# Ledger of designs, part 8: VHH binders against o75319

Target 1, 181 residues: o75319
Amino acid sequence: GNHIPERWKDYLPVGQRMPGTRFIAFKVPLQKSFEKKLAPEECFSPLDLFNKIREQNEELGLIIDLTYTQRYYKPEDLPETVPYLKIFTVGHQVPDDETIFKFKHAVNGFLKENKDNDKLIGVHCTHGLNRTGYLICRYLIDVEGVRPDDAIELFNRCRGHCLERQNYIEDLQNGPIRKNW
Short names: E, the ipSAE of ESMFold2; O, the ipSAE of OpenDDE; V2, 0.75 times the mean of E and O plus 0.25 times the DockQ between their complexes.

## First folded at step 20 (VHH; framework vhh_4orz_3)

Design q2 (at its last look DockQ between E and O 0.70; V2 from the best seeds 0.00; counts 0 for: pae E 2.7 > 2)
Fold by ESMFold2, look of step 20:
Structure q2 (fold): chain B 181 residues (1-181), chain A 119 residues (1-119)
Amino acid sequence: as target 1 above (181 residues)
Amino acid sequence: EVQLVESGGGLVQAGGSLRLFCAASGFTFDDYTMAWLRQAPGKRREWVAFITSGGDTYYADSVKDRFTISRDNAKNTVSLQMNSLKPEDTAIYFCARYYEDYEGYFDYWGQGTQVTVSS
């Protein structure tokens, strides 16, 4: 069903653009059918997402959806001008090398095709925190050479919530650099 | 009560084929992404294939182009066609339901069915 994802209400809908990057993170938007279980101020639809991005004077150029379901919203709920990419990312465990590669490939492709604009890559999982934060930080560390602690601090500050999963944090801080892009 | 029951495992020669089945009950099957995972002796359980509620399929690199996952929503079944089998495909194969609402994980599992691929 249409039940609200666990702890979804506890997270800010949309973060802030991460300075020096093209990333913005958010929790999964919920299509209108979920709103019966939400107070008006709790609603966060695909339309609400785009309104909030516009309020920040930003524009989305790509949405990367890390979930394994189509239950939350349909791609046709998004403007035709915004590309949508699904990268299935298993939670609770550090993403495998194939998933990391797909994410890096998508980001690098976007940056090449959008070198003449300032559009953002929106990334979400269910809560826009653990899987989202891990992959964004992994990209910054491996591809951009950002120090692990700096990447984590930047993500936490801009998302408005700290990464929670210790195995993700440990892998980012002390795990191997992946050279798969 | 959610139940997942695998069948179709057995002994096959390398290069052969096998088809696994998973019968699901106790939930709205159409709403869920379903998966096959496997556990080889002495190794961690790994996923091999996913199929979403909408029918989109995804495969681990090790099985891509050799395995095909499919679902029959009328019969509440998931199947895994395994072709060009290799000894390294030897494992217990599990059918699992994927629950996304809590950061995406497998919340229900079958008992598994043994697949053994001889050289």
Scores: ipSAE 0.358, ipTM 0.666, lowest interface PAE 2.7, mean pLDDT 91
Fold by OpenDDE, look of step 20:
Structure q2 (fold): chain B 181 residues (1-181), chain A 119 residues (1-119)
Amino acid sequence: as target 1 above (181 residues)
Amino acid sequence: EVQLVESGGGLVQAGGSLRLFCAASGFTFDDYTMAWLRQAPGKRREWVAFITSGGDTYYADSVKDRFTISRDNAKNTVSLQMNSLKPEDTAIYFCARYYEDYEGYFDYWGQGTQVTVSS
């Protein structure tokens, strides 16, 4: 169906590039079939995503989709020039080591292959907040050595919304470093 | 009332096969991603396979190419064909409804069915 996800309208469609990183977070874009259930100003399609990124004078080089559904949009809705990667991530719970590793591996692979440009890694779940924020922060903490509170603050500021899940926050602040290989 | 009822578990020798079934009721089955999870003794519950409402399937690396998840929307059932079973596959297997629209979580579970793989 084309019912709008809960609270989807409550979140900014696209955040800002996280300074010092190649990350940008956004809520899931919705394909055209959802538009009939949205006011014009609420619409956020795959096309709108790229337009908003362009308005920030940025360019997407990779999209990481953390959701377990295909009803929101299709990879075919994206430009062929932008690779799409699905990393299935269950919400409400702290991602397991395998999921975290997959995310890190994808990011590192992208950075290795894109040293000659400044294209962004776009990451989204349904709302582009909790799962998205956790994995980005986890990467910054584990791989880049950023202090947990700094990573969280940076993500929150750039996304325009704060991480909401206490278990995610707690794990980032006090949990163990996850293996990078 | 949402209900999920698993069946098909049992004892099997290593290398053998089992097919699990989950009967769903109390909701519009076609709208939901369904999943199989398992919990081995002393271990955390882990997801095994997902199947979206559209029929797309996803597998944990540990079961990929051995397990197949499928669904029958006409019968409101989801199945898990398990081939080339290993002792490490021994666990209680759960059928679960996955709800992505609310930040993606399992909101309903079955009672589970025991799968035991002997050496």
Scores: ipSAE 0.541, ipTM 0.813, lowest interface PAE 0.8, mean pLDDT 94
ESMFold2 (binder alone), look of step 20: mean pLDDT 86; pTM 0.861

## First folded at step 21 (VHH; framework vhh_4orz_3)

Design r1 (at its last look DockQ between E and O 0.88; V2 from the best seeds 0.00; counts 0 for: pae E 2.5 > 2)
Fold by OpenDDE, look of step 21:
Structure r1 (fold): chain B 181 residues (1-181), chain A 119 residues (1-119)
Amino acid sequence: as target 1 above (181 residues)
Amino acid sequence: EVQLVESGGGLVQAGGSLRLFCAASGFTFDDYTMAWLRQAPGKRREWVAFITDSGDTRYADSVKDRFTISRDNAKNTVSLQMNSLKPEDTAIYFCARYYEDYEGYFDYWGQGTQVTVSS
């Protein structure tokens, strides 16, 4: 089906690159079949995603999709030059250690393979906010040694929306560091 | 009205097999990721397996290589083949619909089916 996700229209399509990182967060782009249910200015397709990234003078080098569905868009809708990685991530609850590890591993792998460029890691869930923000912040905290409050503030500022889930925030601020291997 | 009805549970000896079924109705089945969860006595409910609308599967580490989740969109059913069962697999097993459009959560559940694995 092509019904619009709840509250999807309420969020900015694309955030800004997080300074000091190669992360950029965005809400899920919707394939063409969704356009008939959207006003023209509300449309945000995979093509629109890349155009908006380009407008920021950036380039995507990897897309990490955290959603548990493929009805929003198909990997085939993306340029072949940009790897697509699905990391199935349950919402509303703090991601499990396996999910966190998969995310960290993917990011580290990308950084290792892309030392010679400045391409971005694009991360999205449905709204590109809570699951997305948690995993990005978790990475910054656990791997980069960033203070939790600083990581959260940085993400919120760059995404243009604040993390909403208190369990995510609480875990980031006070939860244990997760293993990086 | 959304309905999920589980069946196939029962008593089995360790090393045995069971196949659980879930019949879904009241919604466009093929649009949704479906899941099996289980709750053992005194423990929290935990997810066991997912199968997405596209047919991708994910398993909890505790059941990998033993359990297989599948779906039949023509019949609106999701199944869980459970092999090499262990006593620690004893639990009430629930079929659940996963609703990604609201940031992803289980919005509907069946009543569950009891699985008991004896030593």
Scores: ipSAE 0.766, ipTM 0.902, lowest interface PAE 0.6, mean pLDDT 95
Fold by ESMFold2, look of step 21:
Structure r1 (fold): chain B 181 residues (1-181), chain A 119 residues (1-119)
Amino acid sequence: as target 1 above (181 residues)
Amino acid sequence: EVQLVESGGGLVQAGGSLRLFCAASGFTFDDYTMAWLRQAPGKRREWVAFITDSGDTRYADSVKDRFTISRDNAKNTVSLQMNSLKPEDTAIYFCARYYEDYEGYFDYWGQGTQVTVSS
C-alpha cells in the first residue's frame, strides 16, 4: 500500500538553501493518496514543496530523486518546467563510485546550463538526510574543495537535522577523495 | 512470511543465454522494487539489475545491453534474461526485495541460483 515512510513525520519537510551553493534538501513529497493517513498539518505534497520553495524566494531548476521507487509520487505530479532526474542510490551503505560520479555529473551539467540564473538543485531521498547529505557533502568536498567538517556542518544546519549514519560521516571525514570524471 | 525463490541457473557455454526466475510470496509484490544481485567466488555481492514498482530498470555497466530484467505482477515473478554470457558472469545470482521506506536497503533475499559460464 501507501505506507507512510518510517519516521517521515519526524523530519522537517524542506530545508534552507545552503549558502554559497545551489543546493536545497527536502524529504520525499507524498502524492495525494497518502493523505488519508496524515493529519492536515502533516501533509507534504509535490505542490506543498513548490509553495515552500517560493515562500523562501527561491526557484527549483532541477529535482534529483535518490530513491529506488516511484510509489511516493510521479514525475507527472511536478510542474513541466522543472527537470526531474532519478539517480538510484542504495541506502545503508556508502554510495558506490558510479553513483557518486552520476551525481557529480548531473550537478556539473546543471551549473553549466544555469550559469546565468540562480535556480536551485533540489535533492531528496526518503528523509532528505542521510543519502542526500552524503552526496551533497561528497560533491562539495571533492569538486569544490570544502573541508569535510565544514560541509557536514553546513548541511546539518541548513537541513535542520544532523546526518545520522556513522559510516557516511566517517567516509566523508576520513575516506578517499573520489574521482570527478 | 516473505519468501523469494530463484530458479533457472545452470551451466552454459560462453556466448550462450540463460533465463533466471524469482517467485515471490508473502507480501504485496507490486508495491516493491525488486533486484538481481550476484556473488562471484571470492568477491563481494554486487547488484546487477533492478526493476521498480513502476517498471523502470537500471543495470550495472558490466551487464548493460546483455541482460534484461522484467516483472510479472500477476504472477509475482521477476525474471532476468541473460544473453551473450561471459565467464566473468559466473556467480550465484540472488533475487532481493528493496525496502525504500527506511532509507532504502535489501531486506529479503532468496537463497540464490548458480550460474556457471564455461569458456
Scores: ipSAE 0.409, ipTM 0.722, lowest interface PAE 2.5, mean pLDDT 91
ESMFold2 (binder alone), look of step 21: mean pLDDT 85; pTM 0.857

Design r2 (at its last look DockQ between E and O 0.54; V2 from the best seeds 0.00; counts 0 for: pae E 6.8 > 2)
Fold by ESMFold2, look of step 21:
Structure r2 (fold): chain B 181 residues (1-181), chain A 119 residues (1-119)
Amino acid sequence: as target 1 above (181 residues)
Amino acid sequence: EVQLVESGGGLVQAGGSLRLFCAASGFTFDDYTMAWLRQAPGKRREWVAFITSGGDTRYADSVKDRFTISRDNAKNTVSLQMNSLKPEDTAIYFCAAYYEDYEGYFDYWGQGTQVTVSS
């Protein structure tokens, strides 16, 4: 089923654009079939996502979905003009090098193709926090040379919630630089 | 009550094959990623393979190309076909489940089934 993800209601739907980057993070939008289990003010649909981005005077140019499933919404629920990419990202453990490489490749490809506009990369997992924050920070650290603590602080501030999983935080702070490309 | 019950373990000669089965009950099987893990004597449990609700699979490097995980959502079962077995595959094998895309606290575990690979 259409079970509401545990703790999903506890998180702000959409963060703010991360200054100096093209990233914005959000929790997974839920298609209409989930709304029977939600109060009206708790709803966050694919349409709501785009409305909230527009309210920030921003535009999405890519959505990177880090979840295991498409049960939460279908890619066809998104505007046809917005590219959608699924990167299967295992929870409970630091993402492997293949996953990190796929994320970096997608971001670098987007930046190259969108150098003449200001569109954003939207990134989400289920809660838009731990897997999302890890991969965004991993990119900033490994590719853009941002210091780990600065990357984490920027993500936390713009998402509106702090990274929670200690193994991710410890890997970002103390783990090896990933050299996969 | 949630139950994961493993079967199919036993003693096998190196180079042989076994097929493990896990029967699941007490939860909505279709919503879960199913996994096999193993624990050798004196070692920590390690993951072996998992299969998402949509059928996507992943394997530990040590078993890649020798083991195959599969699931049957109609029967609420997951299986592990183990080919070309080596003595280092000797372990207790556990079936496990976690809610797909929930990162925390709802893992279920079976009691395990012994696989022993001799010679």
Scores: ipSAE 0.014, ipTM 0.359, lowest interface PAE 6.8, mean pLDDT 87
Fold by OpenDDE, look of step 21:
Structure r2 (fold): chain B 181 residues (1-181), chain A 119 residues (1-119)
Amino acid sequence: as target 1 above (181 residues)
Amino acid sequence: EVQLVESGGGLVQAGGSLRLFCAASGFTFDDYTMAWLRQAPGKRREWVAFITSGGDTRYADSVKDRFTISRDNAKNTVSLQMNSLKPEDTAIYFCAAYYEDYEGYFDYWGQGTQVTVSS
């Protein structure tokens, strides 16, 4: 029941804040039950997430969880002061319009309600890379009018890893704009 | 030993209905996303429907509003109700379990059950 996700160890646990945005991407934190299968230096728990964010002199205001499971950690493992949003997102496939819309709506709602602070929107899937990167970039492209290549480059640089999936990259670069409402 | 055993396949006329079942054993069922996939002759295997451990469902566009996936954690089963079947739904249908959230990694597979829809 506590299988470490494939290649999970290969990714940096937490990226950097994306300049000009409120986004920060990270890989999925794993609840305590996973620690027995990890070396101490490999562990990355919900608590570790917040510690690492704090080390960057940042604060999370929202966590968007894109994983297609609930086994990695529980919302109860997070501080009550940080809203948690689950958007089940299938991997390998370009997210459907509903998923994209849910993500955009959540981000817009957060920004509307958090104009008076600088709290971050933490976004993660399993590795915090492909699904996470796609949806963040999709938002920047569709909502903020950022050039696709600029959005992708910004995400890659800040996450410390590059988007790997060509279908995601192709859709971001050449795909249609999705509705924002 | 991990097992996924499909049942309920068969021959049906277009417009008819079938209900597929998958019985799972040998793993912590409640922690897995369960899926149905299908493979038609000469075609690649494609996903049909997913149901997460949390109960959320997703469907391929080709089967949306016709198929319904559900799970019973008490019985370790997943089912696929297929209505308004079409000849193009003819395929071997496979039950799959994802401990990994869907990143193209399949943890467990069943042997498949044949579904044939005649015109």
Scores: ipSAE 0.029, ipTM 0.460, lowest interface PAE 2.4, mean pLDDT 91
ESMFold2 (binder alone), look of step 21: mean pLDDT 84; pTM 0.850

## First folded at step 22 (VHH; framework vhh_4orz_3)

Design s1 (at its last look DockQ between E and O 0.90; V2 from the best seeds 0.00; counts 0 for: pae E 2.5 > 2)
Fold by ESMFold2, look of step 22:
Order: structure tokens, then sequence, then C-alpha cells
Structure s1 (fold): chain B 181 residues (1-181), chain A 119 residues (1-119)
């Protein structure tokens, strides 16, 4: 089955654009087959995602999916005009340097290709919080030179939920700056 | 009860090949991403290869182009074909289930099968 991810209902579907960046974070959208297990107000489909982004007067230009399953939705459920990239990110542990590099490379590629518009990079894992927050903050710290506490505060405020996993928070605050090459 | 049972380990000379098998039971196998991990003496357990519910694969850089993960959903098995083996591939190899619904981690493991590559 179409089991609802644990604690998925507890999180706001979509955050707000992070000011001064091109990022927006959200929890994994669930295709229609999951809706039999959800109250109407709990539904958050791929279509709902795009409607909520439009309601914010924003437009997605890339979706980075950090999960490695196809149960939740298919890329075909997304508009063909929005590029989709899967970067497998093992949870519960600080992402390895290869994963961090792939994320940085994808973000830098998007910014270069989209320098003439204001489209957003949407990032999600299952809950759009821990893996998502870590990689966004790691990018802001390593590439943009943002102070760790400022990156974490910005993410938490715009996501609408605080980063939860202490090993991620500790690595962002006290861990090494990762090389961009 | 979820069970994962590895087999196919053994001793092989450097440059040789070996195929590992994992028999899965107690869950809806075709709905889960499956993985092979390994643990060399004195090292952390590291992932080696993943295969998604739809058959997409991903490999650690250290084994890319030498190892091939595959699955047979009719028999509930996942396998790892290992070619061009090196002494540094010596490890206990584990089959694991990847559970995305709780933020993505390995929730069940086999007991492991020893692979020893002699020079």
Amino acid sequence: as target 1 above (181 residues)
Amino acid sequence: EVQLVESGGGLVQAGGSLRLFCAASGFTFDEYTMAWLRQAPGKRREWVAFITDSGDTRYADSVKDRFTISRDNAKNTVSLQMNSLKPEDTAIYFCARYYEDYEGYFDYWGQGTQVTVSS
C-alpha cells in the first residue's frame, strides 16, 4: 500500500519563499490514490502544490526530490514545464559529501540557467524539514557564506517548522565548512 | 515479521566475480526500495547500491561500473552482481530495506554474508 508517511499530517504543506534566496520547501505531495486515507483538508497533491505556489505569486522552476521511492507521486504528475531532479539522500544521518556536492551543483546550475527570471527551486524530502532543511542551510552556509544560525533561523521561519534532528543542527552549527569542489 | 536472508558470499581471487542474493519475506516487497550495504573490519557500515520499487538503481562511487543491483519481484529477491573484485571489497555484505515513510532510513537488515577477496 498507500500508507501515509508517519507524522506527515503534522506539517504545513508548503513553506514561504526564503527571502534573498530562490528556495521554497514543502513536504512530499501525495498522488490521488492516497486521498482515500485523508480527510479533504489533509489532502496535498501535486496539483495542490502548484496551486499553493501560485497563491503566493510565485512559480516553480525546479523541483528537487530528496526521496528515493516512487510511491508518493510520479514525475508525470508534474507540469512538463517544470524540471524534476531526484537526489537520493539517506535520512537520519548527515548527508555525505557526494550528496551535498550534487545538491550544490544542481542549485548552481539552476541559478545560471534561470538568471533572467525569478522562478523558485522547490525542495522536498518526506516532511520537507530535516533532510531538506539541512541541504538548503548547507548550501547557504558553504556557497553564500551565510552564518549557520542565520541560515537555520531563516529556514525554520520560512518552512513554518523548526529543524528537528540534533545531528543535523550540530553539523550545521559546529561541523566543517564543506568544500564546493 | 520482516526477514531478509543473504547468501552467495565466499572467497574469490582479485579480478573475479561473485553474485549475492537476498531472500525477502514478511512484507509487500515490490513497494520498497532495497539496498546492499557492507562493513569491512574496523570500518563503518556503508551503503553500496540501491534499487527502487520501480527498478531505478544507484551505486556508491567505489563500486560504480563494477557492481549491478537487480530485483525479482516475483520471487521477492534482490541480488548484487560483483565484478572485477578488489581486496578492498572484502566485507560482510548486508541486505536492507529502505523505509521512506519515516524520513528515509534502513529499518530491517539481514544477518550478512561474508565476501573475502584475496590478492
Scores: ipSAE 0.403, ipTM 0.722, lowest interface PAE 2.5, mean pLDDT 91
Fold by OpenDDE, look of step 22:
Structure s1 (fold): chain B 181 residues (1-181), chain A 119 residues (1-119)
Amino acid sequence: as target 1 above (181 residues)
Amino acid sequence: EVQLVESGGGLVQAGGSLRLFCAASGFTFDEYTMAWLRQAPGKRREWVAFITDSGDTRYADSVKDRFTISRDNAKNTVSLQMNSLKPEDTAIYFCARYYEDYEGYFDYWGQGTQVTVSS
């Protein structure tokens, strides 16, 4: 039950805050049971996540988990002060309208409730790259009116890795705007 | 070897019910999210329902409140209870394993079971 996700080690654990936004992307933290299969320097636990965020002089206000499993870590591994939201998102395919809407709704709700602070929305899938990048960019494009190429470039730069899935990139660049309500 | 074997399909009248079963073997069943998908003639395969390793469920809008997915980890089985069936539910139904570790995709499928709903 403690198999390390494929290519998980290849990605930076935590990106940078996206300037002009409240978003930060990271790969999935792994609970303690995975540590026996990792070198010490490869370990990235929920605790490590918060430490790395703190090192950036930031604070998480919300975690959105896009994975379709519960085996990586438990919500109880997170501080009680940070809300945890699961949005089950199938990989390799462009997220459906319902998933996109759920993400937008969650982000908008957070922003509405957190106008008095600068806490971040942490978003992750398994690698914190493709599904994560698509939904963040989709939000920036559809809700904030950002140019698709600018959104993608911003995400890639801040995550430290580029979106890899061509279908995601193509949909962001040329696909239709999705409903915001 | 990973194996998924569907059963329970058949012919049913509109408004009727069927219960599909999937027997899984060759992997640690309780660690995987499972799903039912269907493919109608001339259409692309679409997901119908998911059930995660933790037991959380998700349904396509077209089947919400009519279909129920469940799993029995002791028996390595996934079930799909289909109520209030409609002709548009006619399709081959597949049991599938969802593999999150490689960015999340369906890596194994059964041979499928035919469901035909007559008007």
Scores: ipSAE 0.720, ipTM 0.881, lowest interface PAE 0.7, mean pLDDT 95
ESMFold2 (binder alone), look of step 22: mean pLDDT 85; pTM 0.861

Design s2 (at its last look DockQ between E and O 0.85; V2 from the best seeds 0.00; counts 0 for: pae E 2.4 > 2)
Fold by OpenDDE, look of step 22:
Structure s2 (fold): chain B 181 residues (1-181), chain A 119 residues (1-119)
Amino acid sequence: as target 1 above (181 residues)
Amino acid sequence: EVQLVESGGGLVQAGGSLRLFCAASGFTFDDYTMAWLRQAPGKRREWVAFITDEGDTRYADSVKDRFTISRDNAKNTVSLQMNSLKPEDTAIYFCARYYEDYEGYFDYWGQGTQVTVSS
């Protein structure tokens, strides 16, 4: 149960806040049981996540977990003050309308309830890149009216890695707008 | 060697029920999310239901409240209880392993079991 995800080590643990948004993307933190398979400098735990966010002078207000497994870490590993939301999202394929809607709804709900602060929405999948990037960009495009190329460029720059899946990129650039309700 | 073997398919009348089984071997079963998918003639394969390593479930809208996915980690089996079957449920049903460690995809499939629902 403690296999390190493939290529997990190749990605920066935490990106930067996306300017003009409340989004920050990161790769999946791994619970303590994974540490025996990692060098000390490779470790990235839930605790490490919060430390890195703090180093950026930011604070997480919500974590959205897009992975379709629950073995990487437990919600109990997170501070009680930070809500945790699981949105099971299949990889490699463009998320379905229900998944997109769930994500949009969660983000909008958070923004509505957190107008009085500047806490961030932390989003991750396994690598915090493809599924994460697609859904964040989809939100910016569909809800905020951002141009697709601008959304993708912004995400890539802030995450420190570029979206890799051509089907995601193609859908963002040329696919239909998804309903927001 | 990873193996997934489906069983339980057959012919049933509309409104009837079937229970599909999948026997898994060759891997640590309880570490993986499992799924049922189906493919109707001339259509793309579609997911029907997921069950995570912790037992959480998700269903396609077309089968919600009619189908139930479950797993028995002691026996390395996944089941799909199908109630209130409709002709549009006719398809080959596949058991699949979901591999999250490579950004999440179905890396192994069974041979499938035919489900035919007559009107």
Scores: ipSAE 0.708, ipTM 0.883, lowest interface PAE 0.7, mean pLDDT 95
Fold by ESMFold2, look of step 22:
Structure s2 (fold): chain B 181 residues (1-181), chain A 119 residues (1-119)
Amino acid sequence: as target 1 above (181 residues)
Amino acid sequence: EVQLVESGGGLVQAGGSLRLFCAASGFTFDDYTMAWLRQAPGKRREWVAFITDEGDTRYADSVKDRFTISRDNAKNTVSLQMNSLKPEDTAIYFCARYYEDYEGYFDYWGQGTQVTVSS
């Protein structure tokens, strides 16, 4: 089955680059086979993703896929020059420390290898909002020292949608700083 | 009408092996990522292994290199081969379906099968 993810149509396809960071968030792109169930203006394919990034005068240097499925698109649908990393992130619950550490490791590795360019890290889950927003904010808080409320506000503004899950928001605002190592 | 039924649990000596099975029915099995989770007495459920709709696998660090998840789409089954068992592997083991289309969560669970590893 090529069923459209629930509420997927309700979200803007791609956010804006988060100022002062290398992050951009988007909802999961859907391969061609899903388009039979979409109006033309609703389509958001892997190709559409790259076109929208180009329209912002940006370039992706890494895609981090937080989903636990390969049904939506395959890495083969992406340009071979853009690295792709899947970090299986269970939703509806605050990501565990192992998942958080994997995300931090991937981001830190990218920043080191890309210190001489301005390419972006694209992050998505299904909607590009809750799991995506949590991990980006967790990184900004723990690694960059951003205040929780500032990280959340920056993400919400640049994504174009507010983080929805209260347990994520509570953990970001009031939970402990996670170890980076 | 979704049904997940685990089997293959039992008592086993430390260092031994055991294979769990999960029979699935009432849904299009091939479309779903499936998982094994476990719950020891007094502890929260923890995930053990995932297998995606296309067969890609992931394991908790505590079971890597000892456990192997697999699926048989023709028989609608998921299995968990558990080798080099330790007393800390003692738990109720659950088969679960992962529903990614609504932000990823376990929406159906089996009744569980007890695994007891004696020292």
Scores: ipSAE 0.415, ipTM 0.719, lowest interface PAE 2.4, mean pLDDT 91
ESMFold2 (binder alone), look of step 22: mean pLDDT 85; pTM 0.859

